VH-VL binders against o60147. Designs and how they scored, part 19

Target 1, 175 residues: o60147
Amino acid sequence: MLEKNKYLYIFRHIQTNQVLLSQGNVLKKTALFQLPYPLQKPVAPNGMRPAKLRKDHWVPLLKVEFPNESMFQSVFMQLLNYRKYRSVQPLTSDLLKLPIPVRRRKIMRQEVPNTIADLADILNKEKFPENSVRLQLSDKSDSEYADWPPSVQIDSEEIKLSRGFREKTTVDEAR

## First folded at step 11 (VH-VL)

Design oc4
Fold by ESMFold2, fold request of step 12:
Structure oc4 (fold): chain C 175 residues (1-175), chain A 121 residues (1-121), chain B 109 residues (1-109)
Amino acid sequence: as target 1 above (175 residues)
Amino acid sequence: EVQLVESGGGVVQPGRSLRLSCAASGFTFSSYGMHWVRQAPGKGLEWVAVISWDGSNKYYADSVKGRFTISRDNSKNTLYLQMDSLRAEDTAVYYCAKDEGYSSGWYFDYWGQGTLVTVSS
Amino acid sequence: SSELTQDPAVSVALGQTVRITCQGDSLRSSSASWYQQKPGQAPVLVIYGSNNRPSGIPDRFSGSSSGNTASLTITGAQAEDEADYYCNSRDSSGNHLVVFGGGTKLTVL
């Protein structure tokens, strides 16, 4: 059997900066299960987990090309686990000063840099072959959130934000 | 002075339910993730569940998923474990534990003295 | 694997040095913490972050890690060190988040 390249697509929410991981360049509704349970009084568009997936609210953050399925699956699962580890950490003293709605928004806004740092930490520990993993960002300055191992080749071309990942146009893109 | 006090243990028949409580004092309970860990008689420690500071994230060991529910009431500084569909294998001392937090691992700095749950016909 | 493996028992003579080991694939990416448990008592944290000693833990306790192995070392073992010792880590491959080793009973001769 042939080893086929596998892609990890990472999206961010345009308002909250929450992050979703995907195997495909279009998000499925089940991706929302990656987010925390809704609370009774949400402080973001629909609390921490929106009631439904608004595809026009999720834009490309980055894309990673792996040489095979095994590497992809390992990194994908570890990213989901890193988010879980972080979600149960104690609050820092600066967060304790904030009203709960502001605190939750600040925590959500940290998910973009935290996910990028998680990815780099995983790739540094995996010791993949030099230049075997291709990374493409929507904003190349986001690579500054982490130190990348020799296995990572950062693409000089940025992802085209409006249509970089998605195969279909939605009416929400015109709003 | 940090204190964790478990209660609600007892003897129950298989298939029945039981609710454990963990009363916390001496720290800002609402800023910490909290865990349940159990120990069957003569056996080792087994992690059971964790809940985030505001309850929005909950995770369970496979052995209890779908049967146990972790929850908290930050206004009462109390952690809970609802145990449904109890089995003989759930017989254990149940501890609550405080996670002080560490970036690359766990840091359970305070534990309660435990409450015994016995599931016997 | 998600498992952490410890020898079930080790012995040390009074005043001598002993090392208790914990092995598992999760330790390649997770730091270890170590818990001492005496009969009829709750566990007590003795090492976190693989090599950090909490306040109040004697300096005869130290920790280290390399590869998939973490170690707890007791230099100059004392009678009160007789206990069960558990290592703990993240679960790199599963849904558990937290994994404990099976425990090591330390006997001080």
Scores: ipSAE 0.744, ipTM 0.882, lowest interface PAE 0.7, mean pLDDT 87
Fold by OpenDDE, look of step 11:
Structure oc4 (fold): chain C 175 residues (1-175), chain A 121 residues (1-121), chain B 109 residues (1-109)
Amino acid sequence: as target 1 above (175 residues)
Amino acid sequence: EVQLVESGGGVVQPGRSLRLSCAASGFTFSSYGMHWVRQAPGKGLEWVAVISWDGSNKYYADSVKGRFTISRDNSKNTLYLQMDSLRAEDTAVYYCAKDEGYSSGWYFDYWGQGTLVTVSS
Amino acid sequence: SSELTQDPAVSVALGQTVRITCQGDSLRSSSASWYQQKPGQAPVLVIYGSNNRPSGIPDRFSGSSSGNTASLTITGAQAEDEADYYCNSRDSSGNHLVVFGGGTKLTVL
């Protein structure tokens, strides 16, 4: 029996910093359904949900390797629920003082650190075996958004993926 | 004092529609998500739907998805539940509940007294 | 959809301690809240965030959690504590956000 995909990839939008979760290193069109806000305009950042997936607008944020598919699925679903939960929570006083467009932009900017924090929180509660989860970041400084449990080993190498796709090429690095 | 007052309940035939309202006071309504929770006679609590503070996000239980629509008017401090294609199994007391919680938890700190919806032939 | 399971009924003698337990996978990643419901009344929050009491709730009510379980404990049960108790948590199944336990009817003897 072939081993199933046990890799979580998290992508961020290059303009809005919105976050998409992916099983595998290639974004699927269905990933756009993760975005909570309806389409206002055809393209980001004016539209919070683009009409079409532009893979070149999404860069990898991190990669997580789980011990097995089941653990992956569990964490994946929890992350989605965390995001949904957050979308209905009360706004802070600071946010309420801002005009709606500015407020929305600010909320979107928080998706990256919030997602990382959510991941860490979920992993802390899952109590996976020590060093059983491998985390690779595009920017190692992003790991500072959360305290990681012993189950997580952070890779010393940064993730090398192209925008919305698999392995980063020399051409991609030049962009 | 926080108050939630449901209205709009009644007796309807299967296939018909009904609209519930929840009037909120005593807190900044527009800052909080709101929920509907129902309870069939002699049964337990069942989560029905949630709407975000600004109405931009809505989520439903599978049992009502495609039939029920949650909405709100923040200018009127009112939460709504449009119930279409009603079924006998939708018979319940419907509660509106105020959203509250933190990253690791979710709860309802205030509930209305509920309004009874009876779907029968 | 994720489920939370509770015993349908428990009893406790007046002045004694009783624990109502809720079990489900969602509890592994989210804190439980507990609600008391008396006949003909709306539910009332009694515990949130595993062990936080809202204002007005007696200190005899407490909460705990372990693994995929959460518990509501009443230390020194009073006659007025006779009610149905429901646990609640965030749902991790993906399609729902919230899940309730089936409820536990507490009888005070």
Scores: ipSAE 0.276, ipTM 0.748, lowest interface PAE 1.5, mean pLDDT 88
Fold by OpenDDE, fold request of step 12:
Structure oc4 (fold): chain C 175 residues (1-175), chain A 121 residues (1-121), chain B 109 residues (1-109)
Amino acid sequence: as target 1 above (175 residues)
Amino acid sequence: EVQLVESGGGVVQPGRSLRLSCAASGFTFSSYGMHWVRQAPGKGLEWVAVISWDGSNKYYADSVKGRFTISRDNSKNTLYLQMDSLRAEDTAVYYCAKDEGYSSGWYFDYWGQGTLVTVSS
Amino acid sequence: SSELTQDPAVSVALGQTVRITCQGDSLRSSSASWYQQKPGQAPVLVIYGSNNRPSGIPDRFSGSSSGNTASLTITGAQAEDEADYYCNSRDSSGNHLVVFGGGTKLTVL
């Protein structure tokens, strides 16, 4: 259990492409607090915070192994802050030209590359030791969204996780 | 011309509530985040709260968290600040400010004239 | 929470140049904006980004940044420039999102 505390997992929603950050490989219901407040009750609009976490709607995007929990926590909190900034920052002129529903969809589609870029930026600023951070991606091409610092070692193998859950087991493969 | 007009200020006793409004015009209100910034008498500017363009995201200064609620009605081009459990230290001129900027930076390009809130026994 | 610090008061002779400096960790990652406030008035944006002036702001106002500092420079100070000046940036802590400096009272002599 202690080893899990140094792992950052980022999940992507299969429909909205929104992202959730997780300490460890299992999404917790508290992760929903990372999503924007629903504008209408009782049913949350698409892309808003749902009442319940549907773990099966989330697929792993990447895994980051840090040297220790402290480094994890630092980066985790910074990622959350970056997301907060992004959530309230001025909209680009391109977005302003779009109808509101289209605008929202486009913003959500940008969450994955933005999150990856945020992670890279944070790690560049932290200046961790060389090859001290291990990054594993579900799709290796996603690494192209950012320039990674020397502290990051990109794993040649893609992550193999079940939707919303830990690494695939033989039981998961049978489903 | 961009205009922001605050209203709702007044004198209230500690523990009471007050609701401020900010009427916006001269720009597409629903496209921009909005902020509340306050200034105690003879003091500096203090950021209070921000709300995203569609109201889906809200953030507050620690000093007002749990007591103040920022909201907006885009159909009315109006920003609100519900202030509950008011304290003496909440005494200030409250400004609404329009959010502006780019991905790597933001600023407040327009400010209202402010509305005075006085919390006194 | 992040903090921006600036001198509480500075003075400049008429026609001379003055620099008001803001310092804070948040300035390492975000650009500062500067606001002028005259007594009884709302703040007015005078500089944003690296060195951008809003429309209507005289060209004697300029901005610069270095490391964890940002500066507002008034080249050829005028009497009407006497005011309080506040720097602002994103809050690096994320809890406050926005942070203001304590303000600098500029006196034109």
Scores: ipSAE 0.591, ipTM 0.859, lowest interface PAE 1.0, mean pLDDT 90
Fold by OpenDDE, fold request of step 12:
Structure oc4 (fold): chain C 175 residues (1-175), chain A 121 residues (1-121), chain B 109 residues (1-109)
Amino acid sequence: as target 1 above (175 residues)
Amino acid sequence: EVQLVESGGGVVQPGRSLRLSCAASGFTFSSYGMHWVRQAPGKGLEWVAVISWDGSNKYYADSVKGRFTISRDNSKNTLYLQMDSLRAEDTAVYYCAKDEGYSSGWYFDYWGQGTLVTVSS
Amino acid sequence: SSELTQDPAVSVALGQTVRITCQGDSLRSSSASWYQQKPGQAPVLVIYGSNNRPSGIPDRFSGSSSGNTASLTITGAQAEDEADYYCNSRDSSGNHLVVFGGGTKLTVL
């Protein structure tokens, strides 16, 4: 079993491409508070906060192993802040030309690359020791969304997690 | 010309509620986040709350969490602040401010003239 | 919340240069904005993005940043520049999104 306290997992919604941050490999219900408030009758496909966490709607995006929990906590909180900042920033001129539903969809589609870029930016600023942070992506090509500092060692193997929780084991693969 | 006009301030007793409004004009209101910032008499500026362009995201200062609710009606170009369970320390001039930002920061390019809220027994 | 610290008061002689400095950890990762507030008036943006002036702000106002500090400089202070000045930035603490400095009262002598 992995020590969850020093592991950051980022999950992606399979329909909306929204992201959830998790300490450890199991999504908690409280993670839903990371999503925006529903405007009307919310469902997950609308990109708003649902009433219930459907773990089967979330797939792993990346895993980050930190040297200790303190470093994890620092980066975790900063990631949340970055997302909050972005969520209230003025819309670009390009977005303003679009109808509201299209606008929202486009914003949601950018959450994955933005989150990856945020992570890289945070890690660049933190100046952690060389190769002290281990990054594993579900899609290795996603690493191209950002320039990574020397503190980050990118794993050659892609992450293998089940939807919404825990890494796949040999037993899981046999099912 | 951008204009922000706050209203709804007044004198209330502790524990009571008050609702502030901010009427916006001169810009596309529905395209920008909006903030409330307050200033106690003789004190500095304190950020209170922000709401995104479509109202989907709301964030508050710890001092007002659970008591204040920020909202907006884009059809009316109006920002609101519902203040419940008011305390003496909530006494302040309340400003609405237009959000503006960039990748590494943000700022408030326009402010209203403020509305005074006095909480006193 | 993350704190931004400012000197509570500074003075400058008419026509001279004064620098108001803001310090805080949040300034390491975000740019500062500066606001001027005169008695009985609302704050007015004077500098954003470290060194950008909004339209209508005199060119004697400038901004700079270094490390965990940001500074507002008035080169050739005028009598009308007497006011309170507040710095602002993102909050890095995670408890708030926005943080203001405590403000600096500028007196023009």
Scores: ipSAE 0.612, ipTM 0.864, lowest interface PAE 1.0, mean pLDDT 90

Design oc4
Fold by ESMFold2, look of step 11:
Structure oc4 (fold): chain C 175 residues (1-175), chain A 121 residues (1-121), chain B 109 residues (1-109)
Amino acid sequence: as target 1 above (175 residues)
Amino acid sequence: EVQLVESGGGVVQPGRSLRLSCAASGFTFSSYGMHWVRQAPGKGLEWVAVISWDGSNKYYADSVKGRFTISRDNSKNTLYLQMDSLRAEDTAVYYCAKDEGYSSGWYFDYWGQGTLVTVSS
Amino acid sequence: SSELTQDPAVSVALGQTVRITCQGDSLRSSSASWYQQKPGQAPVLVIYGSNNRPSGIPDRFSGSSSGNTASLTITGAQAEDEADYYCNSRDSSGNHLVVFGGGTKLTVL
């Protein structure tokens, strides 16, 4: 009956501002399946699923600590589903008037605020115990995209790692 | 007026392929996600697949994943379903459905009349 | 896998009120929509977003939701309301995006 803390890691692409969700502090190549299928003749930055994971293009956005695996899995699956749901929503009229490359860029730039808002929406609906979930951001002002429930304790310390959530090894220790 | 017209149904042997089409009119087709929903004879509705406005996002029910491919041609206002490796269990009326988009659920406001696919020896 | 459960059949006397229910865990985080299907016809949307009625749907149709349950209510049922009724929702706890209930056959007596 021993429960261990579980972490949700969220990354942002340095150029497109797209978001990837991860259960580990290092992105796996399978996370790329969260990105759209390649289209013929994409325009850069295209936001389409690349053939290779470029870990240097993905930086920490936020980290969430859950008290157990069950809470993590519920929130993780719901976030993935919200993301899929948004991807098939009708376009708004202001998006329709834009040329397609500009339209795609504008849609991609919404992923950070949308993901943060969706996370908060899920946590508001889940009725978790007060202060049971710890949220840590790379930029604390990003918390302003949402209203957070009492279950969430926002860490005063920002994520300070220069690349990914994983601590870098020294050159002498790399093997 | 919104219209959705499916075509391409027929009788095929197991293991064969069919391609369904859905001709759309009366709305800006390229701004909407589009769905396929099927109904086996005497049975309920089963969601099959969805495609995003530009075709870059596609999702499938587990029962068809790897065998069916949803696609669209926005220049022709047409939605497609390529059905490969057909099984008897795929026998159904196939409906094309328009999702109007609703923030907390699904809102299929227009449906075609359906096209029958029968998979039998 | 996510499942929406509906009673297979329900009856109502002409002019009376009937309620058709739809249950499933996905409804805790998703609104339901309801579809009417008459024999040999495509489904028709009658309620969306739990309680909204499309243009052309009579005001005797209403919806509600609470917890994991959504309901479709028909007040003053008429003979033309005899049909199959399906609910749907997002599949927020499974691998699909859309799930439908098994359907409820409404008989108007």
Scores: ipSAE 0.661, ipTM 0.826, lowest interface PAE 1.3, mean pLDDT 86
Fold by ESMFold2, fold request of step 12:
Structure oc4 (fold): chain C 175 residues (1-175), chain A 121 residues (1-121), chain B 109 residues (1-109)
Amino acid sequence: as target 1 above (175 residues)
Amino acid sequence: EVQLVESGGGVVQPGRSLRLSCAASGFTFSSYGMHWVRQAPGKGLEWVAVISWDGSNKYYADSVKGRFTISRDNSKNTLYLQMDSLRAEDTAVYYCAKDEGYSSGWYFDYWGQGTLVTVSS
Amino acid sequence: SSELTQDPAVSVALGQTVRITCQGDSLRSSSASWYQQKPGQAPVLVIYGSNNRPSGIPDRFSGSSSGNTASLTITGAQAEDEADYYCNSRDSSGNHLVVFGGGTKLTVL
């Protein structure tokens, strides 16, 4: 019965649209290590990782409430694995044809739709009760990047914060 | 040819301090993360610490957190480990290790030969 | 109680095939790498990213991964393969920390 973490928080970068996953409603500096080449210099050739965590550059993308901590942990680890898998795959021939600056921007712009599709794919493979997973988005049109299973209830209220998430979340009980 | 040469090991009393150095050559030192890994006599490998390319991010194993400080001087191609409040269990060979190039995996493609630290009364 | 478990010792007859295993939940989401250490020497990377060989490593060394288990296979073991073998991976906390297995002593009979 003790309340344990069952919330997944996802942020996007305001300029690059890169994505960071978080167990808490505030980013820690270690979050940057989720991005490609976490210990290496971010300039060319890898150039895709900000040098420092600028908390004013990361805004809410979505929040997920799971039925329990075990489910949160499973989905969180699977999401990290999907990102790891992509980071070690060879670039496609279509990407290699692009000039390097264009290629980098194209890769980064895919992170939001890819992360949302990955989340939906994981949830479609799980056996969760109908409407047991609550999803809240900053922009509800982002739900269109995936087909959601019956287990997911998309909250009608968008996240209306320009930075971070509220410390104590209030939910409107059924009216 | 990549070379990593550790120095600064020796025999010290418990509670004392020691600073290790690792001189790097044969690669662009300022572009890579660097690690310290230790091995107690007759025991296995234990990761100790990591520092990012520019020194802005540092992480430590729980066994050394608060006592050890990793640092680097990119102008001298040198990695450091400041070891304070040394304990008998810190007795080990200390290796300097280079993180791999541009992948997201954390594995060490080059290692130094190590420097022995002995903490005894 | 590291996240990665290895048997402390295995033996192989000269010229035979041996598999050294490494087990832990972090391996479900992270690649394993393998290091060979001979007495009095620094470790040497022999397999990275689960199944890749660095330049200069003999092709008798190969790697595989399934579920929470990674394996290092030496086909046609030679006397010089007698060494300690360590696996490593990123820990499962998502903080990009490194964890090593306890090591496996390979004896070539």
Scores: ipSAE 0.014, ipTM 0.536, lowest interface PAE 6.6, mean pLDDT 81

